# VH-VL binders against q55578: the designs that were tried, part 23

Target 1, 249 residues: q55578
Amino acid sequence: MAERIQKLLSQWGIASRRHAEEMILAGRVSVNGKVANLGDKADPQQDFLSVDGKQIKADNRPRDIYLLVNKPRDVLSTCDDPRGRKTVLDLLPQDLQRGKGLHPVGRLDRNSTGALLLTNDGELTLRLTHPRYHLPKTYDVWLEGNPSDEDLEKWRSGMMLDGKKTLPATLEVISENKDQIHLLVTLTEGRNRQIRRLAEELGLTVLKLHRRTIGPLQLHTRGKVLGSGQFRFLSPAEIRLLKKQVNLR
Key: E = the ipSAE of ESMFold2; O = the ipSAE of OpenDDE; V2 = 0.75 times the mean of E and O plus 0.25 times the DockQ between their complexes.

## First folded at step 5 (VH-VL; framework fv_pimurutamab)

Design t02 (at its last look DockQ between E and O 0.43; V2 from the best seeds 0.00; counts 0 for: pae E 4.5 > 2)
Fold by ESMFold2, look of step 5:
Structure t02 (fold): chain C 249 residues (1-249), chain A 121 residues (1-121), chain B 107 residues (1-107)
Amino acid sequence: as target 1 above (249 residues)
Amino acid sequence: EVQLVESGGGLVQPGGSLRLSCAASGFTFSNYGVHWVRQAPGKGLEWLGVIWAGGSTDYGNEFTSRFTISRDNAKNSLYLQMNSLRAEDTAVYYCARGFTGYRYVHAFDIWGQGTMVTVSS
Amino acid sequence: EIVLTQSPATLSLSPGERATLSCRASQSVSSYIHWYQQKPGQAPRLLIKDASNRATGIPARFSGSGSGTDFTLTISSLEPEDFAVYYCQQRSNYPYTFGGGTKVEIK
């Protein structure tokens, strides 16, 4: 069946719909030898659809894949690094690393660890990264310093970052000793290096940052541990819950 | 009146399961982390774990695999699911409320009366 | 895991006497120690928060002190209702641990 090209590129895991539109506008997509325009339709079963000269074959549509990774420190959360550094795809078996359209949903900084969703489901990626849906993410944050109650309340209620106040956050003190504090922080937004930058604004040093959960997804459950650098497939129940949280059926 | 009331204790065979409940009243339950603590007869207190206001859980080192803490904020209730019970799990089980401010965290200012779990053949 | 060692295991004293209970941590916990009282057949009762702060409704005869690894609960003049078991608890590091208890009993 003929469909808009940006939707097909998303379904084949090539790019999000928005990125696919950018690719089309840049002249990178062709249908039957002619450069495609935004809004054009194609049927991979009947048309010769290509991206950067490479055919999108009807038989090669990847199955939907949903993986949870426990990203270790010093692994990049991108699909490809020009400098050849280790990425989250390098944590996977070879048959998942290429040709499946897998990409990270959001990102974790190189020096952060923890939960990272990998998928080739472009619609889910669009929804999960969109600010409108406010998917909660929970972090373990180990800090050096002795914040006051006032400092923690500033963080909780919102602080200015790049000219815009951050959304309210939940902060729970898990433990503390003389020079260190362990917080459980829940955010409903994903601004650039938000936890690290807000901690720095309060005069605190981030010693370790670990994303514990992404919405319903947890690294560690009763009797099961997803260790550093390991991955697992999401269960059907997890996929349903995740889609429900972003109004995707 | 601020209260926590445990229930569901009893006699269980080794290898069996029990689900304990803790009913909360007199405070906004959904704003608090709530804990399970146990005490074997003639012994001291042992922290089992917590479920935070946001639903995330943390457990003591020995309890991660066999015990599950959950909550139902609509029913103001905390639960402890215990599986694969052993004789050493025989104890009084308490639910306790921890502080949620930035001071005095994990000081347990409200305790239930406890419910006895006996694991024997 | 932080081990809390309470001493003595038992204090035998008379009403009116001063009780001094010790709690020693296996590593520094700053001031992050709580104290509880437990009478037979009852749940623990919070006495002292963060080494020295009395909980609501706790009489002034109870006081706590210490920092780092060594902590003390003092009952300046024992009343009949003070004969109970006392536990310290640390909140400095996960997991949160309790001491083994000190029983204060009537001589």
Scores: ipSAE 0.326, ipTM 0.692, lowest interface PAE 4.5, mean pLDDT 88
Fold by OpenDDE, look of step 5:
Structure t02 (fold): chain C 249 residues (1-249), chain A 121 residues (1-121), chain B 107 residues (1-107)
Amino acid sequence: as target 1 above (249 residues)
Amino acid sequence: EVQLVESGGGLVQPGGSLRLSCAASGFTFSNYGVHWVRQAPGKGLEWLGVIWAGGSTDYGNEFTSRFTISRDNAKNSLYLQMNSLRAEDTAVYYCARGFTGYRYVHAFDIWGQGTMVTVSS
Amino acid sequence: EIVLTQSPATLSLSPGERATLSCRASQSVSSYIHWYQQKPGQAPRLLIKDASNRATGIPARFSGSGSGTDFTLTISSLEPEDFAVYYCQQRSNYPYTFGGGTKVEIK
């Protein structure tokens, strides 16, 4: 059966659907020797797909790779930056930077640090980024100022953002002084710069934002410590837990 | 009534494993970090670790390799998996709720009754 | 880790007397010190939060003070039920740590 090319590439772990579309638009993908166009379909049983001139098949597709990265500041959560800025892929060895189809799952903004998942499993990426799956993420948040208990409760219960109320969040105070407060914030949604925007709405400024967890993934676990800019492979157990959370096997 | 109730303690041989449970009731369990603290017979209190409301954990350095804290919010339950147990692990094990409130305090305001773990040949 | 040293180890007093317990930290913990009371066969009970804030339900005779490295728990007039072990605990840095405790016993 013929399927959209970006879906096939995603299923084969070549790239996420979105990235596959970009590849198609860039003229990097061909079917039976002809450059593919966006919207084209191919039958993996009958047609020959090629990426960058190399024929791809289910048998020779890249191995599924799952990486946890501790993203440092001033590094972009993207596969490529037209301005030549450093990306999360630049943190990887050369052999992993290209040809494997690795891409970030979700985003951390430039000024934020912490846990970021990289994978070439397009199906998992699709599931993890889908709004129906509320994968909890926990952040260390350092704020300038002293929010009231009332403001913290507003944040916990949900606040209006872009005309839509945010989902309830978990807020725990770790430390506080006259100048700043340290919170653990757990979100079940991923709206653009959500923590920073909510802080601003409350008259507070985020001094530092560090993501420590993504669902079952934690940057620092037993026997596993990731410094800034470092990465590791996920354990089989972690992969299973992630997939289970999004109803994959 | 807000309460925590530990269970799962008992006698275990050195090198063995044990899983303790802590059942919470009377409050929204998922909104709180919860801690494990132990006390050897006739000794003081020792903090073992915490699992925060969001599920992340922090441990005492000496326990990271042998002990694992987890939680099931649907069951209002906290767990402590202990492996490679040693005689010195003999203690009463408490679960405690981490209180977050006015002036950003985080203290152990609710404690369970404790469960006794004895590691002996 | 931050070491908390409590003194004295044992304090022998009579009902009605003033009790002064000390907790010293190996490094500054700001005001992030809590005090607990533990009676024989019971779990600890929270007394003081962040150096000087009495927990809910705690009698006024209990008070805390201090900042940085030196902290004090004071019982203005000991009641019979106050004879117990008292622990200080810091939440400034991981791992959280407790003092060795001060036993307040009846003279």
Scores: ipSAE 0.181, ipTM 0.681, lowest interface PAE 2.5, mean pLDDT 90
ESMFold2 (binder alone), look of step 5: mean pLDDT 90; pTM 0.919

## First folded at step 7 (VH-VL; framework fv_pimurutamab)

Design v01 (at its last look DockQ between E and O 0.84; V2 from the best seeds 0.00; counts 0 for: pae E 2.4 > 2)
Fold by ESMFold2, look of step 7:
Structure v01 (fold): chain C 249 residues (1-249), chain A 121 residues (1-121), chain B 107 residues (1-107)
Amino acid sequence: as target 1 above (249 residues)
Amino acid sequence: EVQLVESGGGLVQPGGSLRLSCAASGFTFSSYSVHWVRQAPGKGLEWLGVIWASGSTDYGNEFTSRFTISRDNAKNSLYLQMNSLRAEDTAVYYCARGFSGYRYVHAFDIWGQGTMVTVSS
Amino acid sequence: EIVLTQSPATLSLSPGERATLSCRASQSVSKYIHWYQQKPGQAPRLLIKDASNRATGIPARFSGSGSGTDFTLTISSLEPEDFAVYYCQQRSNYPYTFGGGTKVEIK
């Protein structure tokens, strides 16, 4: 069935949707010999779609790829940075960096570390990031400060952020000493810089933030570690479980 | 009443594997962190690791490669899978419950009776 | 990891006497020490949380004190059931560790 051309270019790994729109506006894309306009649709099975005169063939669509990355600090969780800074794609072998349509599912701040899912499965990405599906994510949070029991209970039950109360969180104090505390925090939402902003509201300073898990995905499994900056393919079981979480087959 | 009961101990050869179970009753198991602690004959207590209410795990340094903690909240059960067993792993193994909530999750208010594991040729 | 050193290893006393048990940490653990009692053939029982807070159902003769690196468990007047081994545990730093124990036995 016919789809918007920028979506097709993204599915074929030619460009992000945003860059595909730029290509269309520049007159670089044609459908059946006619220069395409933004908003036009095509069906690769029925139409002759080309970019810069080269046909986009149905049999060149990239296979589905699912990767878990342990993102190090100072690496951006974006597929393209106009300033040329290091991105999560730069952690991959060159044959995965381009032409496969890989993009991050969700985000981690530049100064955060840990689990980040990369995939070219756009439908899964839309569902996993949709607010309706409360995919749990668990974080290690190291803080400077001495929060009271009342402060932690406020965080557990929900606090105002941008005029809306946060969803309840799971908190467990892993350890604490003189002026530092290590929390294990599980969230079922992904509001902008939520952990950092709530900690600041309580007068606490975030020293380190590390995402341990994304739903069923873990960085370390039974003596096998996924080190900082490393990646791995998801197992078939992990893929099935993710799809089940968001009602996909 | 609130209880934890270990099972699955026994005699095993060096290099072998053994799976321990801990059955919980009388409380909402899914709300608590649960821990494994062992005690070699005539020796003191040693913390092995924890599975948090979230399902995430943490281990003592010696145990991260050989032992795996898991839970099945539907069955109110905690498990310890032990691989590559050594003579020094001979001990009574206890499961222990931390307090609910957030701050005393590592104070063990309920303990099982323990199950003996003997690693010998 | 934090090492907890308990002393004495054995304390020989009579019923009715005061017992004083020491736990020293290799680095500051603030107040984050728990105490447990273990009778022969039984699992440990939680006595004291965070240096000084008695657990539910623990008799008033048990008390704890200390902060930083030096902690004390006191049994004001020993009862027959109090002859057991006592362990301290720190929760200040991961991984959690126990002391080697102090055995309180009949003289």
Scores: ipSAE 0.626, ipTM 0.844, lowest interface PAE 2.1, mean pLDDT 88
Fold by OpenDDE, look of step 7:
Structure v01 (fold): chain C 249 residues (1-249), chain A 121 residues (1-121), chain B 107 residues (1-107)
Amino acid sequence: as target 1 above (249 residues)
Amino acid sequence: EVQLVESGGGLVQPGGSLRLSCAASGFTFSSYSVHWVRQAPGKGLEWLGVIWASGSTDYGNEFTSRFTISRDNAKNSLYLQMNSLRAEDTAVYYCARGFSGYRYVHAFDIWGQGTMVTVSS
Amino acid sequence: EIVLTQSPATLSLSPGERATLSCRASQSVSKYIHWYQQKPGQAPRLLIKDASNRATGIPARFSGSGSGTDFTLTISSLEPEDFAVYYCQQRSNYPYTFGGGTKVEIK
């Protein structure tokens, strides 16, 4: 059946959907010898897709790559930045930065750190970013001062954000003193800058935000420690668990 | 009755490994952080680490490389995997529940009876 | 890590006497100190939460006070069952730490 070209390119590990769209807009993608337009569809069984004049097929896609990155501060969760700022891809070796179709799955904002998944598996990316699948994500959150019990409970139970109440969150106090509180927050949804926005709504200032986990993926585990800016390949077991979470084989 | 029961202790040689278990009952295990604390003979209490309700773990700095804490919520069980054991690891090992009040105060309100681990050649 | 120093190491008293135990932190921990009692051959028991709040079931003769770096556990009138080792513990900063303990023994 015919699918949107950007979807096919993503599934084939050529590029993220967003990047694929950019490629299409740039005239780099052709279907049956004709330059594709944004919104065009193609049947991978009947049509020939080309990128930069080279025919592409699903069986010629790069090997599936799954990376866990400990994103440092001031690094962007994007494939490319028009302003030339450092991206998470810049943390990778040259051979992985280009030509593999690696892209971040989801995002951490510029000032946040921690676990970020990079992959060229478009199907997995689609599943993981689909609203249907809510992988739990756990964060270390350092807040200035001491929030009230009432505010913590509001956070736990859900708060209005963009006209919609947030899902209940797990909120554990790790440590607390006169200057700050360290929370372990687990979310089952991923709204834009959710933790920071909720903190702001409560009149609290986030001093530091660090993501520990993405579903079954843990940034730091026995035998696997990732420092800031470092990355590692996922184990086969981790990949299986991750796929299982989104009902992939 | 709220209860924690440790098991798995015993005699082990230096360099050996041991896995301790802690069985919880009488409360919603999955909602609590649970901790390991040990006490060498005639000595004080030493915090080893924690597994939070979220499933994340933290350890004392000196234990991160050798000890692993895990839990099975379906079995209401806490585990402590200890590797590369040393003579100084000889102690009674306690599991303890982190007090889960409104603000999640981390006082240890429920303790197991402890299980003795002896590391000796 | 925060170091908690308990004093005295041993306190010898008679039943009916007042016991005063000290816990000093290497840095301010605000009010976030807990106290535990441990009898021989038993697991520790939570006594006081956050410097001054008695845990459930703890007799009124036990009280805690202090803030910042200096904390005190007081037993107004020692009962025979109160002879034990007492530990303080901080939750102000990770990792959590215990004091070295004070042994309250019968004179």
Scores: ipSAE 0.757, ipTM 0.896, lowest interface PAE 0.8, mean pLDDT 92
ESMFold2 (binder alone), look of step 7: mean pLDDT 90; pTM 0.925
ESMFold2, look of step 8: ipSAE 0.550; ipTM 0.810
ESMFold2 (binder alone), look of step 8: mean pLDDT 89; pTM 0.920
OpenDDE, look of step 8: ipSAE 0.637; ipTM 0.846

Design v02 (at its last look DockQ between E and O 0.59; V2 from the best seeds 0.00; counts 0 for: pae E 3.5 > 2)
Fold by OpenDDE, look of step 7:
Structure v02 (fold): chain C 249 residues (1-249), chain A 121 residues (1-121), chain B 107 residues (1-107)
Amino acid sequence: as target 1 above (249 residues)
Amino acid sequence: EVQLVESGGGLVQPGGSLRLSCAASGFTFSSYSVHWVRQAPGKGLEWLGVIWAGGSTDYGNEFTSRFTISRDNAKNSLYLQMNSLRAEDTAVYYCARGFSGYRTVHAFDIWGQGTMVTVSS
Amino acid sequence: EIVLTQSPATLSLSPGERATLSCRASQSVSKYIHWYQQKPGQAPRLLIKDASNRATGIPARFSGSGSGTDFTLTISSLEPEDFAVYYCQQRSNYPYTFGGGTKVEIK
């Protein structure tokens, strides 16, 4: 069956779908010796795909790698930045930065910190980012000032964003004083900059945003602290739990 | 009726492991943080840790390496895995619900009856 | 961590008397102190939330006051069932901590 080339490359762990598209646009990908164009399809059973002149096949895919990164501030959740800014891949050793097809699953904005999953498992990436699968994500949120109880309840119950009401969120107060409040916010959806936008809608300023969990993954586990800029391999158990949540075997 | 019921306590040797359970009923378990608190015989209360409604956990500094809190919302159950147990871990272990009011949080409004753990050779 | 110091350790009183229990925090916890009662052989029971808010079902004779570092639990007139150990707990900062407790015993 013919599939879009970017999908195949993603499935084969060569690159994320988005990065694959970029590679295609850059003329790096060919099918049967012909430079591929965006939108082209290929049958992995019949066609020969090449990246940078090297033939690739599903059986030549790199070993599946799953990393949890504590993304620091001012680091981008992308594989490559045209402006040359530091990306989450730069946090990895060189042997992992290149040739493995690692890419971020989802995104944290530049000013946000915390848990980010990197993997070369394109299938898992697709599942985890698909709207049908809503992995809960928990954030430490520091807001300037003290929101009213009413506003907190609005946040909890759902607020209009982009013409659509947000899903109910878990909102727990960890600490507060006259100057700021620390919330633990758990979302089951992932709209673009959702927490920051909602805070803004309520007239609140986000001082700090830190993601501590992605589904079953916790940034800090028993006896293990993952510092800013650090990464670790997921345990087999964590991988299984992630896959299970998206109905992968 | 809102209720928490601990189980799993007993006698264990030093260095051993034990897993406690807390069964919740009468409320939406998944919406609440739940905590473990222990009390050594004749001593005060000690907060061990919490699993938040969102599923993340935090521990007292002394317990991060040996204790693990988890929950199963489908089973309305809270767990405390204790490893490398010591004599000083001998205590009644309580699970408690963190009150989820508007801003009054982590007042433990519901407690289990407790389960006794004895660590002795 | 925030250390809560309760005083006195033991308070001996007679039924009908006023009991005043103190809880002092090592640093300001604003109003975020809770009080619990524990009777022998029982689990703790929530009495006061956030320094001064009586929990549901708690008799009016129980009251709390204070802010910052100094907090007080008052029992206006002790009933026989009030003889127990009382604990304060702070939720201002993680990790949450308890005081050492005050035992109110019958004189």
Scores: ipSAE 0.513, ipTM 0.772, lowest interface PAE 1.5, mean pLDDT 91
Fold by ESMFold2, look of step 7:
Structure v02 (fold): chain C 249 residues (1-249), chain A 121 residues (1-121), chain B 107 residues (1-107)
Amino acid sequence: as target 1 above (249 residues)
Amino acid sequence: EVQLVESGGGLVQPGGSLRLSCAASGFTFSSYSVHWVRQAPGKGLEWLGVIWAGGSTDYGNEFTSRFTISRDNAKNSLYLQMNSLRAEDTAVYYCARGFSGYRTVHAFDIWGQGTMVTVSS
Amino acid sequence: EIVLTQSPATLSLSPGERATLSCRASQSVSKYIHWYQQKPGQAPRLLIKDASNRATGIPARFSGSGSGTDFTLTISSLEPEDFAVYYCQQRSNYPYTFGGGTKVEIK
């Protein structure tokens, strides 16, 4: 089936979609002997697609890969960093770091830790990150401060952030000790630094932020622990559950 | 009336498995954290773990690999799956209600009557 | 993990006497100590939450005090139904722990 060329180049692990667009604009991509334009489509089974004169063969497409990573602090949730800082791809074995088209699904801030999904399944990524699908994510949040029940209710029901009210969230108080509180927070949206910014608005300081789960995906299950900086493949059941949640097969 | 009722206890051989149930009624079960606590004969109370309102679990250190807590909010039920049972797991097992949401302190305000598990040859 | 040490292990008293039970934490738990009563063959019953707040339906003869590491449960005048085992519990630091209990028995 015919797909946009930048999507194909990403699926074949040649370039990110943005870099692939740059390659198309530079005249480096051809379809059936003719230089391609941005927005053109091709089918590798039916068309002769080439980059810099080299054919993109249908049988060289990487298999679909789904990984769960426990991201440590100070590792970026991106494919590429212009400053050469460590990224989540650097946590993987060499054969997975390049040529497989792996990218993070969503993001965690540099100073946050925890669950992050990596995949080369672009359609799943689009759906899991799309605002129409409210995939729940659960965080451990350690805060300095002593919030009132009224403060926590404001957070739970929604607060203004960048001119738009946040969606309702689930908050559970796990423990308190002196001027520290530990919350378990479930969000159904992924707005920029949402937990940190809402905490600041309430006069609270985030001491530590750890993403425990992404939908059905858990870092720690019965008898199995995915340690900091480690990764694992998703089980077939986990893949099916994710696809069901966003109406994919 | 608010209540919790445990069931599923009994005699099990070492190495065996057992699934305990806790039926909740009289409150909005889905809004509460629910805990398992056990008491060996003649001994004190020992916290086993919790399942939070959002479905996440946390366990006492020695229980993380052999015990699994789950809930079914549609059936107002809490479960404890116990595997690889040992003689020292012989105890009365209680389920207990904790608060969730924006309460800063949770006490176990409602307890079941307990179900006895005996692990012996 | 926070260890809760209850003393005495056994307190032998007559009805009408005052009972004073101690719970000492290995680290500060602020005010997050709860007290439970357990009669033979029964489930525990919440008495005091947050060191000093009686749970609903608990008689005024039960009172709690303390903060930080040192906590006390007082029964001002023992009634026959008060002869039981009493446990303290902390929820300020994970994992949650109970004390070893104080048995209040008839002299």
Scores: ipSAE 0.366, ipTM 0.705, lowest interface PAE 3.5, mean pLDDT 87
ESMFold2 (binder alone), look of step 7: mean pLDDT 90; pTM 0.919

